# Ledger of designs, part 38: VH-VL binders against Cytochrome c-type protein SHP (shp)

Target 1, 112 residues: Cytochrome c-type protein SHP (shp), of Cereibacter sphaeroides (p81238)
Amino acid sequence: GDTSPAQLIAGYEAAAGAPADAERGRALFLSTQTGGKPDTPSCTTCHGADVTRAGQTRTGKEIAPLAPSATPDRFTDSARVEKWLGRNCNSVIGRDCTPGEKADLLAWLAAQ
Key: E = the ipSAE of ESMFold2; O = the ipSAE of OpenDDE; V2 = 0.75 times the mean of E and O plus 0.25 times the DockQ between their complexes.

## First folded at step 20 (VH-VL; framework fv_rolinsatamab)

Design u5 (from q3 with heavy chain S104T; at its last look DockQ between E and O 0.76; V2 from the best seeds 0.77)
Fold by OpenDDE, look of step 20:
Structure u5 (fold): chain C 112 residues (1-112), chain A 120 residues (1-120), chain B 107 residues (1-107)
Amino acid sequence: as target 1 above (112 residues)
Amino acid sequence: EVQLVQSGAEVKKPGSSVKVSCKASGYTFTRYYMHWVRQAPGQGLEWIGEINPKSGRTYYNQKFKDRATLTVDKSTSTAYMELSSLRSEDTAVYYCARGAYSSTWYFDYWGQGTLVTVSS
Amino acid sequence: DIQMTQSPSSVSASVGDRVTITCKASQDIKSYVAWYQQKPGKSPKLLIYDASRLESGVPSRFSDSGSGTDFTLTISSLQPEDFATYFCQQYYRYPLTFGGGTKVEIK
């Protein structure tokens, strides 16, 4: 890939104007939202609470674990990360994630 | 019911310090960031900083970074804002405000405010 | 820092009037804007967030529009309890910043 989790986080932190908070990222990931699609109220809906394990789409297709410890090439492609954050944030939250939210999410995920 | 109850008004001399408290109730204190915002008389709102009550992580407006200190007491669900080296320009109503759940930085609940008057 | 330029600073209106308040950001902040209402001697009250979502309990006469740099709070039909000062706030980037406020006064 063209990047790394650390590089992505740094970029999002720069855009946010503040350092990432992995705990806040965790909270967001595990939260139940009402602003997005009804069938995707949480990141955990598809990815599960344990991101070291495989998840499933709403149609039953398997998703590789989000944790870099389980999927080493996670968060190594900038364009891909932006694409999926865009899609998933809108599905769960109902809007794009802020740079700070992206930073927080990745900070937590990267530590898994 | 979510409530944020702040300490009473303060009158301070220039150069002194003030510490305002904000007692939270009606929700899990450690699950929400606590922010501090001030409002000078007849003026707008100015963000001072934030604290994660769970971890103690803080982040400040650079304007206040050297003078403001945010802390929490988890056992009493109380947040504190201390401002040192007070100046007349620090005269304002100081608010604690709960950050919305997760990582959205708008404020859904506010304390009643604490007037801090700095005068010679 | 992102500046939020709010206008007008004050507006005189009557009950039933349509009131429009604008907020311009110094850079693209997407839709990460919140609006607050503040009455004299009281704390700000959250009205709208994400530039379109009403906080629970907020009357439907309040609405927000905009994306990028230009945002508008609209009160479709001003009620007696709506006379207050309104503030916009961005949360796209730290430090969090507010508009200068708009006082809605009775004509």
Scores: ipSAE 0.884, ipTM 0.948, lowest interface PAE 0.4, mean pLDDT 96
Fold by ESMFold2, look of step 20:
Structure u5 (fold): chain C 112 residues (1-112), chain A 120 residues (1-120), chain B 107 residues (1-107)
Amino acid sequence: as target 1 above (112 residues)
Amino acid sequence: EVQLVQSGAEVKKPGSSVKVSCKASGYTFTRYYMHWVRQAPGQGLEWIGEINPKSGRTYYNQKFKDRATLTVDKSTSTAYMELSSLRSEDTAVYYCARGAYSSTWYFDYWGQGTLVTVSS
Amino acid sequence: DIQMTQSPSSVSASVGDRVTITCKASQDIKSYVAWYQQKPGKSPKLLIYDASRLESGVPSRFSDSGSGTDFTLTISSLQPEDFATYFCQQYYRYPLTFGGGTKVEIK
């Protein structure tokens, strides 16, 4: 890829205007939301609560673990990360994530 | 029922400090950000800063960065804001406000406010 | 910092009136605006958040619209309990900032 996890996080922090809070990112990832699609009430619907383990799409296809410890090339392609954020934030929350939400999520996920 | 109960009004001299408390009840204190916002008499609202009670992470409006200190006591579910080097323009009602669970950047519950008056 | 310019500063209105309050952001903040109501001597109360969602217990006569830099809060039919001061707040980026407020008064 075109980037690294550290570079992506720094970019989102600059857009947000503050350093990320990884614990807030964890809380968002695990949360149950009501604003998105009924069949995806949480990021954990497809990815599970343990991001070091494989997930599953709603159609049954396996998703490689989100954690870089299990899938080392995670968060190294800025276009792919933006696509993942767009799909998951809209499906789960019902809107695009703010720069702060993106910074928090990536700060937590990249440390897994 | 979520409640945020703040300490009573303070009268201070310029150059001194004030510490306002905010006792939280009716929810899990460490799961929600706490913010501090002030309102000068007859004026709008000004964000001072935030604290994550679980980690102690703070972030401040640059205007207050070198004078404001936010802390929490998890054992009593109490947040504190200390403002030092007080000036007459710091006269305001100071609010604690809970960040919403789904997004921590807007505030679903507010304390009753603490009037801090700074006068010579 | 993102400045939120709120207008008008006050509105004189009667029960049943449609009231419109505007906020203009100094830069594009997409749709990340929240709205609060504050009655005299009381703390603010959240009305609208998170892509035009109403806070629990807020009547459906309250709505917002807008994106980018121009935002509007509308009260479709003003009720006696709606006479208050209203504030917008952006949450797109730090520091969090508020509009100057609009006081809705009895005509």
Scores: ipSAE 0.658, ipTM 0.889, lowest interface PAE 1.5, mean pLDDT 90
ESMFold2 (binder alone), look of step 20: mean pLDDT 91; pTM 0.940

Design u6 (from q4 with heavy chain K54R; at its last look DockQ between E and O 0.92; V2 from the best seeds 0.00; counts 0 for: pae E 2.4 > 2)
Fold by OpenDDE, look of step 20:
Structure u6 (fold): chain C 112 residues (1-112), chain A 120 residues (1-120), chain B 107 residues (1-107)
Amino acid sequence: as target 1 above (112 residues)
Amino acid sequence: EVQLVQSGAEVKKPGSSVKVSCKASGYTFTKYYMHWVRQAPGQGLEWIGEINPRSGRTYYNQKFKDRATLTVDKSTSTAYMELSSLRSEDTAVYYCARGAYSSSWYFDYWGQGTLVTVSS
Amino acid sequence: DIQMTQSPSSVSASVGDRVTITCKASQDIKSYVAWYQQKPGKSPKLLIYDASRLESGVPSRFSDSGSGTDFTLTISSLQPEDFATYFCQQYYRYPLTFGGGTKVEIK
């Protein structure tokens, strides 16, 4: 890929104007939201709470684990990360994630 | 019911320090960021900083970075804001405000405010 | 820092009036704007977040529109309890910043 988790996080931190908080990222990931699609109230809906394990789409298709420890090439393609964060944040939260939210999410995920 | 109850008004001399408390109740204290915002008389709102009550992680408005200290006491669900080297310009109502869960960067609950008056 | 320029600083209106308050950001902040209402001697109250999402309990006469740099709070039909000062706030980037406020006064 063209990037790394650390590079992505640094970029999002720069955009946010503050360092990432992995704990806040975790909280967001595990949270139940009401602003997005009714069938995707949480990131865990598809990815599960344990991101080292495979997840499933709402149609039953398998998703590779989000954790880099389980899927080494995760978060190594900047365009791909933006694409999926865009889709998933809108599905769960009902809007794009802020740079800070992206930083927080990746900070937590990258540590898994 | 979520409540943030702040300590009482303070009158301070220039150069001194003030420490304002904010006791939280009605929710899990460590699950939400606590922010501090001040408002000078007749003026707008100014963000001071934030603290993650669970980890103690803080981030400050650079304007206050050298003078403001945010802390929490998890055992009493109380947040504290200390401002040192007080100046007359620091005269303001100081608010603690809970960061909303989803983003933590807008504020869904506020303390009643603490007036800090700095005068010689 | 992102500046939030709020206008007007004050507006005189009557019950039933449509009131519009504008907030302009110094850069693109997408839709990450919150609006607050503050009455004299009281703390701010959250009205709207994420541009158009009403906080629980907030009357539907309050609405927000805009994205990017220009945002508008609208009170479709001003009620007696709506006379107050209103503030916008951005949370796209640290430090978090507020508009200067708009005082809605009785005409």
Scores: ipSAE 0.891, ipTM 0.952, lowest interface PAE 0.4, mean pLDDT 96
Fold by ESMFold2, look of step 20:
Structure u6 (fold): chain C 112 residues (1-112), chain A 120 residues (1-120), chain B 107 residues (1-107)
Amino acid sequence: as target 1 above (112 residues)
Amino acid sequence: EVQLVQSGAEVKKPGSSVKVSCKASGYTFTKYYMHWVRQAPGQGLEWIGEINPRSGRTYYNQKFKDRATLTVDKSTSTAYMELSSLRSEDTAVYYCARGAYSSSWYFDYWGQGTLVTVSS
Amino acid sequence: DIQMTQSPSSVSASVGDRVTITCKASQDIKSYVAWYQQKPGKSPKLLIYDASRLESGVPSRFSDSGSGTDFTLTISSLQPEDFATYFCQQYYRYPLTFGGGTKVEIK
């Protein structure tokens, strides 16, 4: 698409004012949250803990793996990434993610 | 339950350094970022930097980048902040503060504060 | 750096009064503001985070509002234990920054 994982991460780092911490991104992805919807307490509810494997929507439809190692075109379309972040952050956390959270999440996911 | 207990007040001369400790208890030390914030007269609260206690990764307010050093000792669940080349303007109460669970950028628990006085 | 400008610097009010404290950010920070209470000689205590969520144990007389650059903390009915200094903090981007504080004095 219109971007690369490295370009997206750099953009979010610039907006956050600091380099990403991929370990913090992993922790956020795996965490159980209470601020969002009750039936999506974690990003892993739909995507699983192993992002190299296919996930599943709440209606049972398959979601292609998030990891670029399994789905090479991940994080190359800025509009799709923003849509994914918006859905997941709001569903799981109950708000939009900050630039720092986005940088951290992508830094971890893109390395998978 | 969660407690952050800091070392006692310090009186230092200009040009010296100070190392403040922050002993954490009541939670898993390595799962939460630790931050340091100071409160100087007339300036309010000022963020110094953060440390990921699992990895030791640090990030500093640029104002302090060359003089502040944040470290942890995982075996004692203790965070440290060292500030070198002290000046009178560094006179302040220094706090350790734990980053909150849902994000690491606001602080749900604070130490009691350590007064550092720099005077000649 | 994002400057947080807090007003008033102090207010004197009676028990039962409504007290309003404002913070202005030097740029759009969406809704990423936290509020703290600091009693004399004590460390700050988190009151409000994540778009008006009250921290556990914080009385419901505390609330906040605002987005973008203008934010307000309200104490709907001031109590004697609310004597303290209040700070806002933005967490939109680094470095993390705080307002200068508002001292609330009970008449």
Scores: ipSAE 0.526, ipTM 0.860, lowest interface PAE 2.4, mean pLDDT 89
ESMFold2 (binder alone), look of step 20: mean pLDDT 91; pTM 0.941

Design u7 (from q3 with heavy chain A100E; at its last look DockQ between E and O 0.86; V2 from the best seeds 0.00; counts 0 for: pae E 2.8 > 2)
Fold by OpenDDE, look of step 20:
Structure u7 (fold): chain C 112 residues (1-112), chain A 120 residues (1-120), chain B 107 residues (1-107)
Amino acid sequence: as target 1 above (112 residues)
Amino acid sequence: EVQLVQSGAEVKKPGSSVKVSCKASGYTFTRYYMHWVRQAPGQGLEWIGEINPKSGRTYYNQKFKDRATLTVDKSTSTAYMELSSLRSEDTAVYYCARGEYSSSWYFDYWGQGTLVTVSS
Amino acid sequence: DIQMTQSPSSVSASVGDRVTITCKASQDIKSYVAWYQQKPGKSPKLLIYDASRLESGVPSRFSDSGSGTDFTLTISSLQPEDFATYFCQQYYRYPLTFGGGTKVEIK
């Protein structure tokens, strides 16, 4: 890929103007939201709470684990990360994630 | 019912320090960030900093980084803001404000405010 | 820092009037703006956040619009309880910053 988790996080932190908080990222990932699509109230809806395990879309399609420890090439393609954060944040939260939210999410995920 | 109850008004001399408290109730204290915002008389709002009550992580407005200290006491669900080396320009109403844990950048509940007056 | 330039600083209006308040950001902040209402001697009250999401209990006469750098709060029909000062706030980037406020006064 063209990037790394650390590089992505650094970029999002720079955009946010603050360092990432992995704990906040974890909270966001595990949270139940009401602003997005009714059938995707949480990141865990598809990815599960254990991101070292495979997830599943609402249609039953398998998703590779989000954790880099389980899927080494995760978060190594900047365009792909932006694409999926865009899609998933809108599905779950109902809007694009802020740079800070992206930083927090990746900080937590990258540590898994 | 969510409530943030702050300590009473303070009158301080220049160069001294003030510590304002904010007791939270009606929600899980560690599941929301606590922010501090001040408002000088007749002026706008100025963000001071934030604290994650669960981890103790803080982040400050650069303007206050060397003078403000945010802390929490989880056992009493109380947040504290200490501002040192007080100046007359620090005269303001200081607010604690709750920020959502997952999206901690807007404030849905506010304390009643604490007036801090700095005068010689 | 991102500056939020709010205008007007004050506006005189009557009950039933349409009131519009504007905030201009010094850079693109997408849609990460919140609006607050503050009455004398009281703390700010959250009205709107994110993409035009009304805080619970906020009347539907309050709405916002805009993206990028220009944002607008609208009170479609001013009510007696709406006379107050209103603030915008950006949360795209730290430090979080507020507009200078708009006082909505009785004409």
Scores: ipSAE 0.867, ipTM 0.944, lowest interface PAE 0.4, mean pLDDT 96
Fold by ESMFold2, look of step 20:
Structure u7 (fold): chain C 112 residues (1-112), chain A 120 residues (1-120), chain B 107 residues (1-107)
Amino acid sequence: as target 1 above (112 residues)
Amino acid sequence: EVQLVQSGAEVKKPGSSVKVSCKASGYTFTRYYMHWVRQAPGQGLEWIGEINPKSGRTYYNQKFKDRATLTVDKSTSTAYMELSSLRSEDTAVYYCARGEYSSSWYFDYWGQGTLVTVSS
Amino acid sequence: DIQMTQSPSSVSASVGDRVTITCKASQDIKSYVAWYQQKPGKSPKLLIYDASRLESGVPSRFSDSGSGTDFTLTISSLQPEDFATYFCQQYYRYPLTFGGGTKVEIK
C-alpha cells in the first residue's frame, strides 16, 4: 500500500505529541473492557492473545493473523488501518481510540 | 486498598535539587503508568511527566525536560521524581498519580502530595 | 500545548442549586476530557473520564457533556459535600493539560 508500519506509527506519535509505548499497546490489546459491545469484551475475543495466529469473527469466520511476521502486508494501507482501529476501538472500548492509543497499539502489533 | 504514599515536605535553596518518593501498594505496580503533577499554592495543576514502571520509559512536559527525572524501583514499588536547578517558582505541592495502562491518560488515584518550598 | 480555559473561576451557590462549569479547549480534542474535584488541603479526585463515565462512588448528580472544544460539568442538585474546586483535563495529546479550576463556594 500507501504507507509502512513505521510511517503510520510516526504519524500517530506526531498526533499524540509523544513517542509510542508498545508495552502500553500490548496491555490495551489484551485488556478486558466494559464500555463496548457485550460480545467483544477484548481485542483478543476475535484476534486471540497470540497475534501470529489466525483469529475468528464472532460467527466463526477466519481472520488472517494481525502480526506482520505471519501476514506481511499488515499495516501498509492507511485507510484499512483506520477502519480496523475504528471498528475495534468502538466495539471493545466503546469509543474511538486516542492518537496515543493508536500509536501504542500499532507499535506493539507491528513488532509481532 | 490502593495507596500512594509520598515522602514528607521539603525546604530547598535555589539551585539545589529535590527527590520526592511515591510508594505504591494495593495493586500490581507495573500495570499502571505513574505521573507527576504539581500545584503551586492556590493555583491550578501542571503535568510534569510520566513513567512506565515496567520498562522505565519516560516522557516529560517539555517545560521540565532538562530538569525533571522520573525513575522507579520495581522491587519496592516506589516511584521517584527528581527536579534539579530549583527556582522559587518551583514552590508547589507535587503529586504522584497513577493511570491504568489501557486508560493511562487520566488519573484514578493520587498521592497525598509533597510540599516543596524553594526559598533563600 | 492545548490550553484549557475554565469558566467561571468561582461560583457562589446554595445547596440544591444546579451548577454548570465550562471548559474550552484551544483545539479540537474530540471528547477526551476528564474532570476532577479537589477539596481544600486534599489531592484531586477523579469524577468523570472516558467521555461520560462516572468514577466508582461518584454520585449520579454529576454529569458532563460536550465535544470538540466546549465542555461542561453539571452538578444537578448541589450537596454540602460538593463545595470544592473542580478541574477539567484534556488527554487528547501531550503534554496533558488542566483548566485553571472553578471554585464552588457556599452562598
Scores: ipSAE 0.470, ipTM 0.851, lowest interface PAE 2.8, mean pLDDT 90
ESMFold2 (binder alone), look of step 20: mean pLDDT 90; pTM 0.935

Design u8 (from q3 with heavy chain S103T; at its last look DockQ between E and O 0.85; V2 from the best seeds 0.00; counts 0 for: pae E 2.005 > 2)
Fold by OpenDDE, look of step 20:
Structure u8 (fold): chain C 112 residues (1-112), chain A 120 residues (1-120), chain B 107 residues (1-107)
Amino acid sequence: as target 1 above (112 residues)
Amino acid sequence: EVQLVQSGAEVKKPGSSVKVSCKASGYTFTRYYMHWVRQAPGQGLEWIGEINPKSGRTYYNQKFKDRATLTVDKSTSTAYMELSSLRSEDTAVYYCARGAYSTSWYFDYWGQGTLVTVSS
Amino acid sequence: DIQMTQSPSSVSASVGDRVTITCKASQDIKSYVAWYQQKPGKSPKLLIYDASRLESGVPSRFSDSGSGTDFTLTISSLQPEDFATYFCQQYYRYPLTFGGGTKVEIK
């Protein structure tokens, strides 16, 4: 890939103007939202609470674990990460994630 | 019912410090960031900083970074804002405000405000 | 820092009037804007977030529009209880910043 988790986080932190908070990222990931699609109220809906394990789409297709410890090439492609965050933030939250939210999410995920 | 109850008005001399408290109730204190915002008389709102009550993580407006200290007491669900080296320009109503969600940076509940007057 | 330029600073209006308040950000902040209402001697009250979502309990006469740099709070039909000062706030980037406020006064 063209990047690394650390580089991505640094970029989002720079955009946010503040350091990432992995704990806040965790909270976001595990939260139940009402602003997005009704069938995707949480990141955990598809990815599960344990991101070291495979998830499933709403149609039952398997998703590789989000945790870099389980999927080493996670968060190594900038464009892919942006695409993923764009899609999933809108599905769950109902809007794009802020740079801070992206930083927080990745900070937590990267530590898994 | 979510409530944020702040300490009473303060009158301080220049160069002194003030510590304002904000007692939270009606929700899980550690699940939401606590922010501090001030408002000078007849002026707009100015963000001071935030604290994660669970971890103690803080982040400050650079303007206040050297003078403001945010802390919490989890056992009493109380947040504190201390501002040192007070100046006349620090005269303002100081608010604690809860982040609407653990991951949000807008404020759904506010304390009643604490007037801090700095004068010689 | 992101500056939020709010206008007008004050507006005189009558009950039933349509009131429009604008906020311009110094850079693209997407839709990460909240609006607050503040009455004299009281704390700000959240009205709208994410530039379009009404906080629970907020009357539907309040609405917001905009994305990027230009945002507008609209009160479709001003009610007696709506005379207050209104503030916008961005939360795209730290430090969080507010507009200068708009006082809606009775004509």
Scores: ipSAE 0.883, ipTM 0.949, lowest interface PAE 0.4, mean pLDDT 96
Fold by ESMFold2, look of step 20:
Parts: sequence; C-alpha cells; structure tokens
Structure u8 (fold): chain C 112 residues (1-112), chain A 120 residues (1-120), chain B 107 residues (1-107)
Amino acid sequence: as target 1 above (112 residues)
Amino acid sequence: EVQLVQSGAEVKKPGSSVKVSCKASGYTFTRYYMHWVRQAPGQGLEWIGEINPKSGRTYYNQKFKDRATLTVDKSTSTAYMELSSLRSEDTAVYYCARGAYSTSWYFDYWGQGTLVTVSS
Amino acid sequence: DIQMTQSPSSVSASVGDRVTITCKASQDIKSYVAWYQQKPGKSPKLLIYDASRLESGVPSRFSDSGSGTDFTLTISSLQPEDFATYFCQQYYRYPLTFGGGTKVEIK
C-alpha cells in the first residue's frame, strides 16, 4: 500500500540519524535474546533462518515468507510493518525496537 | 569472561596523532559493535563512533568524522582508534566499549581507559 | 543532537538514604535510556538498560523510571559502595549522548 521498502528504510534511517547496517539487521534477526518471552528467544523461532520460506506462529498457523522475493508485497504497508516490528521486537527482545534497529532489520529483510 | 584491554597512556604534541588499541577476549569479537567514548578531565562522556568488526563498517559522531579513524584486526580481536590533528581539548581518557548485544547502542563492557595528554 | 541534561550535578547523602537522579532529554526519546555508574579512576559500569532491566550483578536497590523526556534513577537505600558518579545515556538516535553526570558523595 502506502509506502515502499526504500521509503520505509529511509524513514527509519532519518529517525535513527544514520544509514542502516543490513548486516547488523541480519545479526539481530538471527540472534538469541533473553529479554522477551521464553518461547520466542529469536525472530527465527517463528520465521526460521531462511526468510524465503514460510514460518509458523507459536499456535501453528503458517506465516507467509518475510522475503519480498517470495512475498512481493512485503514492506509496502507502513501500519503492517509497524505491527510486525512491535510484535516481534517485544516478543523476542522484550521492548520496542529503536529506529536504528528497525532500519537495520528492514534493510536486511527487504533485500531478501 | 569478557575483557577489553587497552594500550597505555600517551603524551602527544598538538598537531600529532594517536592510535589506541583495545584487545578483546572472552566473546566472539565479530558479533558485537565496538564503540569509542572519551572523557575529558572532570567532565562527562562523549561518543566518538562505532565500528562493525565483521565488515569494518564505521559511523562517527560528526564532531570527529574528519579526524577519527576506527579499525579492527579480526585475526587478533583488536580494535583501534586513531585521532589526528590533536589539540589540547583532546586531552581525555579514551575508552573502548562493547555494545550490550549485537545491535545495541549502550555498552555492557568497557576497557580500562587510555589517558591521552595533549600539551604544548 | 539530543542533549541529556542531568541533575543534580552532585548530591551529598548518607548510607541508607534514598537518592534520586534525574535526566532530561531535549526531545522525546521514548524509553531508550541507559544508566552507568563510574567510580573514581575506573571505567563506567552499566546498571540499567532495556525496559528498566538491571545488568547482571546490579543490586535491586537500583531502579529506573520515566519515558518521553524525563527519566529518573533511584537508589532506594544507599550503600557505601554506591558513592560514585552516575550518567544517563540515550540510545534513541545518533549521535549517542550522555548526561553530564551526578556525583553521589558522603555527607
């Protein structure tokens, strides 16, 4: 809808005050965290390490691949992206992600 | 145990440069950003910049971007900060500091500090 | 740049006192603040990060509160080892910036 991956990333970069680091975004996505819910220690718990493949919620529902290569309209709806970030950052890390974390994650994911 | 061990104190003349080392141990060096922070005598803390040890990617506080150079040597798990065109106001203790986890911008481990004195 | 204004610059207190240190951001930084303790001649030590989470080994007498622009570090019952300088730090956006520090000293 209302945006593009490039526009979203640029907005988060502006809020962070620096260009994104997609490698840091990948590292965050793959990392194991202790601050969130015990049953979601990593973004990969639900999405897997290969974001071109379908994931699964903790209740067993299928999640379409995060990668735009597999799900072309990813990161084109700003409200949906904020919802995904809010759920995943809070579930995994135990807080909202900073603008810099959001920029990094999206820079990596959008290139997949 | 995570350890960050910095090189020793230095005395420098104005206009010269200094290179401070920070040897990391007890963790996977390439998984955590390294930051540099300085503290002038009796004053607060000032962030200089950061480096991604995996890629060598850097970002600097604008105040320092033309004088500070951050590098790493992955084979020795060592980070370096070089500050050129030194002035008397650069007299400070310089710290390396590890980000709290792979993307964090707050610092869970700090080196012991390196006093750099710039005088006459 | 986001300025972090810390007050008081010093506080004189006795063992057992409640000590409150405040930090004010020049703009809304949500809750992205960390707190450090620094003893004379030593490097800073992380106390509090992420949603008021205590760093490992930090006593429960340390707590943090606030959001937006106003943040508070509280030491509920001051101990002899708590006499130090305390700094806040914002991590909402670059450049990363610190408060000017608060010295907590014996009365």
Scores: ipSAE 0.574, ipTM 0.869, lowest interface PAE 2.0, mean pLDDT 90
ESMFold2 (binder alone), look of step 20: mean pLDDT 91; pTM 0.936

